# Miniprotein binders against p81326: the designs that were tried, part 29

Target 1, 226 residues: p81326
Amino acid sequence: MLHFGGFIMEINHISKILEKEREEYIRNKVEEYLKQGFSKDDAVNKANQSWRTYIGHRIQDVIYNLLKKFLKDSGLKVTTDKALNNRNLPEELDKVKRLIAINYGEYLFLPDADVIVYKVENNDIKIIAIISVKNSFRERRFETTYWKLKLKESPVTSHIKVFLATPDKDNEISYKCPNGKPKKMRIILEYELDGIYFLKEDFEETEKAKHFGKIVEDIIEISKKL
Short names: E, the ipSAE of ESMFold2; O, the ipSAE of OpenDDE; V2, 0.75 times the mean of E and O plus 0.25 times the DockQ between their complexes.

## First folded at step 6 (miniprotein)

Design F20
Fold by ESMFold2-Fast, scan of step 6:
Structure F20 (fold): chain B 226 residues (1-226), chain A 83 residues (1-83)
Amino acid sequence: as target 1 above (226 residues)
Amino acid sequence: SEEEKKIEELLKKAEELLKEAEELAKKGDYREAILKLLEAVFLLLEALREARELGNEELIKKVRELLEEVYKLIEEIKKKLEE
């Protein structure tokens, strides 16, 4: 396919692979904890917590590879904050790092930018979006909004779109609200951020809260305005 | 030392970027001026890290003074962009 149907098909394929990987991971971890002397209930709880940590890194890598593949033909480039923390950066990535970093006196920090989308025009670099990937919201629930507000303070970074991508398996921000308002965390995240992309199907869709399958189209549209 | 020479090279490059940024700001090219200043900040923070590892108080002081000057100019240019 030459349009976004191929992207959606690949997302669906990878989602099935990740669920199968989850089942195998949980089985193995439960057996491991049982051998260590934990009760069945404790072993299951510990295995589920271990999976939440593991899948966070896996989803970041998956999103990076999908966006790199499907944005390439639109002239858009993708990198990661991990890549930008390398000592020997190519000139292009060094410029990306400078354009996204936030100043705190004697210190410069990158925002929570697991994935960064940019374009190169006439030897100039324009940052289009950063994507923060979260698999749970237990402690660092507003970290992404903090970075969004900091980026808005500078004329160099105020145009950069800040997106959240999450499976939200525990329905902390993605639950449907047929007869009531969303939870405080969902309201704040949606209000402050430029978009939330869910790696699941069961949620209350809005102009800003969308299925992850729409992210490539949205990023391309944004890039045309810059 | 070789490490001190590296720090001096970073300071020299940062000073050159500061001068380029001042020229760009005079021409009203505020975005490009800020980009040059941010490049200078990155070089100076690398210089500061290396000066601290060496325990060279004189170099630490020089880097901090230049950083303050760079940050001051960034704030001045930001105020002009708001206008």
Scores: ipSAE 0.018, ipTM 0.521, lowest interface PAE 7.7, mean pLDDT 83

Design F21
Fold by ESMFold2-Fast, scan of step 6:
Structure F21 (fold): chain B 226 residues (1-226), chain A 83 residues (1-83)
Amino acid sequence: as target 1 above (226 residues)
Amino acid sequence: SEEEKKIEELLKKAEELLKEAEELAKKGDYREAILKLLEAVFLLLEALKEAKELGNEELIKKVEELLEEVEKLIEEIKKKLEE
């Protein structure tokens, strides 16, 4: 469809921008660390580590902006956990926060919901999906799954879809083992989560593991059932 | 067995996360400490499920003991946030 064709074009354009941005970022960070007195090898290693953190946030922002743009005409709203952590929240966002927060005694903590999709009907808020964005799986591998399991415990939140979005550049969950089976982490994540959306071309699609380009259509279809 | 080895790997990772969380909590980094503890809880719940399926009482006990330690630290951090 034309609407989704525009989405795919934006994804392709942004991918090229991020590649150029990486080169400039690394150069600047290496120079910065050299000025701080680090050796060239240490400066390069620190710059690459800094890039990994930076790109994670950058991908989150990209996904947020794309979803906000392409879901608007379907009556869907998009926010972020960063927005929900502001001290002075608008009433609408305060309601969103309360509808996804998990109770730990006297404290409420947000799941790692990098991007949140919801709708407003008759002044009532319905949370459609939360999306966890992961650039790598070296640490915090199963946080998204833990949050999914916690959300399932309550009738208030059990309907919320939990998605993972990842470029998986290191082929940690998109590549098969030598015996042809998916890796254990991929099996667990796909089993427990409602979907995995890859920002890459080379992988085998399943009913729940799809190209990121399909996320807009999937979210719209889910929202129609709520 | 292969299954027992996997449970032991989950226990080891959870122990490492608990130690990281303890250090973060000492530094006052409570949010990051909680995130490490939640990851440990997830790994331990997976280990508990697998240990129960195997019927390995020793592994079940080890997982339950480590879960108690993780929950105890979560409660301690909550008390610190109260302060």
Scores: ipSAE 0.000, ipTM 0.155, lowest interface PAE 15.7, mean pLDDT 78

Design F22
Fold by ESMFold2-Fast, scan of step 6:
Structure F22 (fold): chain B 226 residues (1-226), chain A 83 residues (1-83)
Amino acid sequence: as target 1 above (226 residues)
Amino acid sequence: SEEEKKIEELLKEAEYLLKEAEELAKKGDYREAILELLEAVFLLLEALKEAKELGNEELIKKVRELLEEVYKLIEEIKKKLEE
């Protein structure tokens, strides 16, 4: 039996650290842009835009480190698509890359797999899940869905779970319309993907759309069925 | 006009994203660079639609020139992501 209370406590602790980090980051970036000759209003706006990009990387790193830490004792391994883009890969990671790469004729691309969970049994590698981390949805909202559909085309990759992880601070996919109906984007993402994990408290859970605190337990359960 | 100011704001946002993407690509963060560039494309396509509705040929030209720069960088990054 595993207790995931420590995972939830770690998420809460990191949230507090990130808020302090935001204040310092914005202050420093405003100073930087003012030095470059931007007006006060432009400097503040650019600092906020820079933070949106920075926090995207930070949330991705946080999720990677949390999953690596909390999946280790279950015999599960974690890597990133960034790590797989190196020319010289260890044998294990080279095999992981080959098991998720998609062929487009003259081109070979990795899916939008910010975090990849796999296991190694008797030198056989099984990919459990890929997790796309989105801090905003704007017009890029269906990239994860596209990769899910491409992975379904091959018997080698069709078993791989595709998850979306997002704070959804702008309520782009956790918001309900006044009539209680979810937005079209939420309906499509939830239908096509294997799960959506929210890094926020204020939303209505469904079978596929859950609090991020449940992701470790879900991944371990999936890995036992492979 | 108010509409021209809106288009100029979209262009300014897209230029910022292009600059951010250039720095990310310089650091080898190709995935995040591409995501920023795709966001810039979407902003520029909205700006292009609005410029066409206004019939402002100068803004249409400016938007298309920036779109071409963004697409060029996307293609360069795609070549680096190839096996």
Scores: ipSAE 0.000, ipTM 0.094, lowest interface PAE 18.9, mean pLDDT 80

Design F23
Fold by ESMFold2-Fast, scan of step 6:
Structure F23 (fold): chain B 226 residues (1-226), chain A 83 residues (1-83)
Amino acid sequence: as target 1 above (226 residues)
Amino acid sequence: SEEEKKIEELLKKAEELLKEAEELAKKGDYREAIWKLLEAVFLLLEALKEAKELGNEELIKKVRELLEEVYKLIEEIKKKLEE
């Protein structure tokens, strides 16, 4: 069953929870830094930097849990690359791991697949999408595109959609220049990837760059073609 | 040694998977064949790591030769899927 309105409501609810978590986190970190002897301005700046690293890990977990909850009624399953790196894997997850692993001669590596969506149909596993979650683009900005290009090289994996999900708080790829032209990094990422989903309100949507609230319906539509 | 027997067990399982994949490919079940071959690759890479840790050159060679056969069949099936 499709509950897209419920998904958007849950995103809005989680956003309010994260906003409250941010206030408490910043307050506690400011107190911590003040006790260490930093000035009030420095303590505030350091607390904000600490929040940026914290929220990166937090957002990945949020996206995993949201997708797991809202895709299950459509018969879709969700896992993570962390789960696939466990030594003792159930047969189903072992099959998922094998179907997305990339060969480098004597080595196999998983793509940067923070979240993996797949379906099981008549004992066959079909990988639908992998989602890379990025809080910032200061480092390794094209890592997701590298994995997309590697997956395209094989008929076994070329159908797999590769998505980027990001709050992009620093407007690194959601910023619209005064002349309306996107920045080079945004152009490259949008061109190479199958989609970018923003966890923010303020940006111009395109065919491939959308609000995160649309990801569930997009994934379900893709799965119907498989 | 105990470790050498473990490597030989992995080789035997991989060879069985390769045979299953060959039969599946003959039937045109390319997706199932690929899955069996990927399972064989994972077992062989585990065997290769263990053989290297033991420094057993004969086992390293045997693992690499079987891995080569598995990769050759994967490439053949990929070519069939592209058609």
Scores: ipSAE 0.000, ipTM 0.380, lowest interface PAE 10.6, mean pLDDT 83

Design F24
Fold by ESMFold2-Fast, scan of step 6:
Structure F24 (fold): chain B 226 residues (1-226), chain A 83 residues (1-83)
Amino acid sequence: as target 1 above (226 residues)
Amino acid sequence: SEEEKKIEELLKKAEELLKEAEELAKKGDYWEAILKLLEAVFLLLEALKEAKELGNEELIKKVRELLEEVYKLIEEIKKKLEE
């Protein structure tokens, strides 16, 4: 809608920036590996592997910054699990950490919460959603599902929405088989999680699997019901 | 030592939070009680880490005993919230 047109425009702009960034990154990494004595084919393969690691972190940063910018006027705040692992935490973030951590006896671990959305009401913290950012599903396919199931075990965390955000560039979970059936991994992730948000256009949209451009509106709607 | 004093301050704060949580639970304020207990857990896990680094077995034992009390009350309150 008109209210979120600016968000969608920024997603499109950033997509073009990332495409150009990829070309420059690969070019520079191939040159680096060639200078180290790798063959051209090996240099290209290693550069592509390096890019997959780099872009994962880069997409997480992009999502964090976009959500922080576009949720601010709705009274919602955004942080990251990396921020929560800092030794010197302000009181507000310390409270967020306590409300999202999962107990394993003498150990507390944060879920795979790359981005965390919360609200503050009269100095009380309410966690709205956690977003797991995945650019590849070659490993750790169901980690996000594991954390969702763990959060559901406690009345303290069971209300927290768990979302997956992914460009799914390799069509690992957005692929539609010729017979129209989704892949097993897509079916399981969509069933268990509260939503999947794709940073791409070519996929089968459902009630829970949506374009990333809808995430701001969805989070605001959820926050009003909490 | 200064480090032992810090651990004792964390233990004291956790004990205060546990007492506050017990009073809140008696009043039926289960959600408020659980939030106080989670704060106590975080303080106690920090105290446990520091006690282990010091190699102080007496402090490690004290932290573990208080942590067990906190977890026991968390379990009791969770059962009340599920009702």
Scores: ipSAE 0.011, ipTM 0.454, lowest interface PAE 8.8, mean pLDDT 83

Design F3
Fold by ESMFold2-Fast, scan of step 6:
Structure F3 (fold): chain B 226 residues (1-226), chain A 83 residues (1-83)
Amino acid sequence: as target 1 above (226 residues)
Amino acid sequence: SEEEKKIEELLKKAEELLKEAEELAKKGDYREAIMKLFEAVFLLLEALKEAKELGNEELIKKVRELLEEVYKLIEEIKKKLEE
């Protein structure tokens, strides 16, 4: 329970920091665009587009650091696909890379695994979960689903849980359409993935669609079964 | 060359992993066998990349032949796991 309570407090603290960071970022970008000769409306629109790109990377870093901090006492390790693309890898990370890489003829590619959780027991590495972090679903909405289906095809990777973490600020998958039907994207993502974790309070909750605050507890329980 | 020696070392390690996988498959340890084979694939694809950078056609052919053998065994084991 200490991990759960402390994790929730840290999420709340970071949420406040990100909101202040957004206000300052937008203010600065609007001023910058106005100096470049854009109208006020265009400057605001461009600043908001810039923030959406910035916050995507920022949220990935936040989630990585939170999971690394709160999973370490459970014997779980955390890395990123960015780290695995480095030329000089320690033996442990090189093994992690081999255990999640997908083969396309003469080429190997990593899945869309912004954050990777694994454990080491008796010199064996077990990949517990990969987490795709999406701030927006505008262009690459089904990439996470594609990688889940590819991983499921191999006996080496079929046990790996694939999660989506998202603030879903634009309500693209949080709620139903006006006709009461869940949106197609929500239906497909929830069906194919092992879980969706929302970094927001207001969403349609299911057994697979939960608050981000539950992710640490869920990962620890999954790891105990492997 | 030093580069050719590195490729030969990757090939040798892949051949050892293939032999280990064959022994595991004979014992019915199909999951462990497949894990060894995917490790061999990773090493062989690194060897292939380096052989292509050297432009050594003989090494490229040798790597591709071993890679084909490894993929064949992977598919055979997958069929047994489906049974």
Scores: ipSAE 0.023, ipTM 0.533, lowest interface PAE 7.2, mean pLDDT 84

Design F4
Fold by ESMFold2-Fast, scan of step 6:
Structure F4 (fold): chain B 226 residues (1-226), chain A 83 residues (1-83)
Amino acid sequence: as target 1 above (226 residues)
Amino acid sequence: SEEEKKIEELLKKAEELLKEAEELAKKGDYREAIKKLFEAVFLLLEALKEAKELGNEELIKKVRELLEEVYKLIEEIKKKLEE
C-alpha cells in the first residue's frame, strides 16, 4: 500500500472534487428547471437524473487519466475504445485494435473496453487488461460479462484481464446482505470477470472485489507475467 | 484504380503476415503465429469490405480465398495448442 500512497491520495482528492462538482451541478440544474416552470420536486428529480448521465462520462475520463499517469513509470500504455474508433490510427493503436477485436464471421467488433492497458516489447504489443467503467447497473448489467466470455474463446485474447470499475453509489453490487449472501448480479459479475474495483469505501471485499486504489499494483503485477 | 491499389496493398500485407505465421508455426511458436493470423484477418476483412463496395468480383474472390486459407491455418494451430 505504501508503494502506491500517491495514487490513493490522488483518488481521495478527486473524490472530493467530484462531490463539489455534484453539488454545483445539481444546484445549477435545479435553477434551470425552475426557470422552465417545473415544480421544485420535479426540478430536483430531473437534476439528479442529469447528473447520473454526466458522472458516467466523467468517471470514465477520471479513470483513464489516473491510470495513464500512474502506469507510465512502469512502461505501460493506456488508450480508450473511443481512440481506437478513429478512422486514421497510428500504427501502434491500429495493432492494439486488431489484438482486442472479436470475430463474428466476416465482421470484427471491439469489446466494451472503456480503458485499455497494453505494453510494447521489441515492436510487439501485449494487451494486459481492459476496464469497463459503469456508474450504475440499471441498464446492460451483464454486457461486460458477455465481452469477457467472447475474449476467452480466442488464443489471441484469452489472456486479457477484464475488469469492472464502478462507484456503485446505489449499492447495486456492493451491498452486504444481512444473511451474508451477495445479490445474483454481484455473484455472476465476480465469477465471470477477473476483478471488480470499487470507487467507494464500504463494500463486501473479496479476492476479486477490491478498492480501486489497488488496481495500479495489480495491473503492474499482471504485466510482469506476460 | 486507386481503390484497387489499396485493396491490393491490404492483400500483400495479409500475405506477409500469413508467411510470418507459417514460419512461426514451423518453429512451434503457435501463440505468436495465431496473433499474426488474426492481424491478417483484420486486414482481409477491410479488403473484403472495399472490394464489395467496388463491385469487383475478382478481388472479392481473391480476398475470400486468402481469408479461407488464414482461417484454415488458425484452426490447425488451435488443435496443436490443445494437444
Scores: ipSAE 0.012, ipTM 0.469, lowest interface PAE 8.4, mean pLDDT 83

Design F5 (at its last look DockQ between E and O 0.02; V2 from the best seeds 0.00; counts 0 for: pae O 12.0 > 1.5, placed apart)
Fold by ESMFold2, look of step 7:
Structure F5 (fold): chain B 226 residues (1-226), chain A 83 residues (1-83)
Amino acid sequence: as target 1 above (226 residues)
Amino acid sequence: SEEEKKIEELLKKAEELLKEAEELAKKGDYREAIKKLWEAVFLLLEALKEAKELGNEELIKKVRELLEEVYKLIEEIKKKLEE
């Protein structure tokens, strides 16, 4: 398949490639929902929701596999929120789960941490970063910033870097001041998060807003400081 | 009952962790003390869930009292870490 460096460059375009499949996916899903008895309007809405879930999972899987592959030689391990929600966790993953959990008094909840990077050192586990994967910002626009702020409340989790990875197909956060007017969502996300990594070429690059291909280097550098 | 024995064992383990955290705090090892206290919180929240499922008000009260002690010490240590 592609060279690992060439694969990273191609991933900046993977969301665009997957979007070309959208029309056929939507047609097939609308037909499926109509056969189930939904009205046309309901079937279209359900198909669009299905696409958003599907494309989000696809991008998350690509990111997980890329990070797992490229971080392994640096002694860094990668897991997902799906793996941590398994009923029977190995001891190592149970510890990872506990180290990212947010306390609400009599309840503990995991943040929405799609991909988690950690290391094991002297039988101790150190969480390096969590990566939230967002295909669109239609709903839960500032969810990732909420979790960053909650993680900062405890000395156990305050060191954890929180990154956002996104194709941002609709340019919802690609530029700070399109047409000279501040884009609230981009400005707040960049201010509060430790980094935004774009799965595309066309965006305003800053110290915190970068091409996705930089994420491996950044995570390795952070891990050396911890 | 077997379920009540499980809850009491979780309480005893949490009490041990609380004592260990107090010793660590005396030595000024606040980060390790916090880690022990959070481990105790995890055990106590498991115990609380089980006690609520049983509807055992006495055990619910015991778990909440110890949980309150653990949270108080966590806040004291967080204050020390800010100094």
Scores: ipSAE 0.201, ipTM 0.668, lowest interface PAE 4.7, mean pLDDT 86
Fold by ESMFold2-Fast, scan of step 6:
Structure F5 (fold): chain B 226 residues (1-226), chain A 83 residues (1-83)
Amino acid sequence: as target 1 above (226 residues)
Amino acid sequence: SEEEKKIEELLKKAEELLKEAEELAKKGDYREAIKKLWEAVFLLLEALKEAKELGNEELIKKVRELLEEVYKLIEEIKKKLEE
């Protein structure tokens, strides 16, 4: 129930930084490709393709750092699936990995958990939420939903909240048809997931589809019930 | 080796979870018992992966035997929950 004006301010500040970073990145990449002998149109296209890859990881890092900073005082810890894919893990992270893994017969795989929020109580680990970060829905539109459904199958992981965080710059899931109906993809994602958090201002909030500025408060409330 | 020690630690933790689950099941806490058993399964599947990478046939066999024990108890508790 905390009001996070500071969190919202930091999101807005970072949004401005990312836009300037995009302009500089594209400019530099265009110059690089032009020096390699590509035409201006090809250089621009290649620079935009490079940015799409770069920004995906960049947004993930931003969200990880924001959540780590703003959840720390509530006793919540944050890690990433990238950190959990190290062979030699500290005991705490090794246990986190076990508590989020999904079994496929003799094999274990991690869900697409770009950011993982957990708490430690009495030397026992409780996984609160995983956040999938998507810059675009072109390639893996229902991957997050697949992982949510798999996590629901096990008593170990069924309580874990699965959230999607996205800028949705292309209005792929924040758009509504002229008659007010959401697109099929939005309907399915909102129905199956525990929440969608938009890193944009121009959309209509619902019970499960919210501005990213509300995620810290929501996670803290969920953690109190575990 | 260090890898063998890690596998042995995973096996030890899985055995502890199995004992905790048995105690919970005796108290009628079937949901918590099955949760502990699935945690043991995940530890054992990691131990199995490590044992296979080492090519240690004795450890592979020991992990598989304990997995069978855990899976058997999971099925028994699932039947209790159905009731």
Scores: ipSAE 0.063, ipTM 0.565, lowest interface PAE 6.5, mean pLDDT 84
Fold by OpenDDE base, look of step 7:
Parts: sequence; C-alpha cells; structure tokens
Structure F5 (fold): chain B 226 residues (1-226), chain A 83 residues (1-83)
Amino acid sequence: as target 1 above (226 residues)
Amino acid sequence: SEEEKKIEELLKKAEELLKEAEELAKKGDYREAIKKLWEAVFLLLEALKEAKELGNEELIKKVRELLEEVYKLIEEIKKKLEE
C-alpha cells in the first residue's frame, strides 16, 4: 500500500515535470531549424511538433517502465509496438505481434499499441491489454477507439482490453459534464474503451475512468480471468 | 427506416468531411485536414454503432470501408506533418 501511495504522487506530476523542459527544448529546436534554412514561422511550428512527439515518447517510456516494473512480480510481460517493428523478432514477440494484428482482408496491420501486456502460459501467449498513451487529444481524439472497435471485430482479438492512459494536460476529457455541458470526447472514450487512466488527480472518477495507479490491479485481475 | 436514413445522413456528412480534408491536404493545410478527418471518424463510429444495432450488414460494410479510407488518409497526413 505504501509503495503504491508514493508512486501515485509521483505520477501525478509527470506532465508538469516534463513541461519544465519545453521552453529550452523549443528554443533549441527553433535554432536548429533556422540553421537548416526554415523560416521563423516554420521553425516554430516544427519545433512545437517535435516537442509533441518528444513529450509523447517520454510519457510512453515512463508508463512502459512503470508497468513493466509493477507487473513483473505477477508474471506478466510488457512490450511495445516499437519493439514489434523489428524484422528479426524473437519467437515470443513474433507471436505477440501476430496475436494483436488486425485483419484488413489481404493485409494484416497492427493497432497503435504503445504498451502491450501479455502472459506466457505453457508456451502459449495470451494478450491481456493494450494501453494507448496520449498526452493530448489535439489530433488523435478517437484513434484509440478505432483500434478498440477493430480489435473487437475478431474472435482472436476481441478479448483484448484497450486502455487509454493520459495526463490530460488540457483537461479535454477529465470531466464528463463540466458546467452541465456534456463533453462528447470523454463520454465516447469512456463508453468505447475498457478504461481510461489518468496521470493526475483532478478528474471525474467513474467505473471506467480511474487514476493510473489502479491500472496495475485492473490488469492483474483481467489476467486471472483469461 | 428512420434509423437507416440517420445512418445514411451520417455517412453523407462523413464523405463531405473527407472531401474537404482532401482539398485541405492538397493545399498543405494538414492540421485542418486532420481535424476534419477526425470529425468524420466520429460520425462514422456513430453510424457503425447504429448499423450494428440494426443488423444491417450492408451499411456496416459501407461504414467500415469509409472508416478505413479516413484512417489511411489521417496516417498519410500525419507522416507529412512529421517530415
């Protein structure tokens, strides 16, 4: 319980901690792009885009490492879509890749799967959950929902839980009905996904919308039912 | 049925948004194009839900095909934004 409490407090500030680097990062990137011959406006735009990518990866890495650490004792394994993009995959990861693939007729494609949680039992792999990590929803509002629906269409993947983890920096989905007005994005994401986990304290908690600290317990519980 | 008409209206709106997004992308306005495409995704997801509730396989198929098209375009535009 104590280790969980300290962990919860640290994760609540992840966005704030990472945002402290933003000004310096942007400045450096702007200078870099200016040196490459871009206009000032283009340099600023590119720097901002670079930052979004950078911060997104940082948050993903944090979540990946946390899940890997906390799920280890439960015998659960964690990987990423990036790890699966290798041509020479170990047998285990090759199986994982195949078990999350979505059928598009003549082609199989992977969903966006920032973090993949699976277990190995008697040499059989069972995919437990996919966690999509989003810092903001500017350009990726329902991307995770799309993948959830696609995964649900196949008996091979229909059991896979899809979770969203987010600090929700801009308070886009933290509350369902702020000021009495329904936030469509929150409502839809909560309805379509198996859970939303917030890396912050200031959100409306529901059965599906929880603090990120609950994700480990929830995943373990799901794993026992598979 | 009234429900089928609703689904068709959603599809029509989504197709319009897709067309607008394509035009925006051609002009290099990728951000606005992506916004339009995500709006289309939302409409199509609603249409898909309704079509499934009706059990209309033809409409389900049509919605899915359009979703795939929209999603492909989003990915293409994202790649261009990252370049």
Scores: ipSAE 0.000, ipTM 0.180, lowest interface PAE 12.0, mean pLDDT 86
ESMFold2 (binder alone), look of step 7: mean pLDDT 87; pTM 0.846

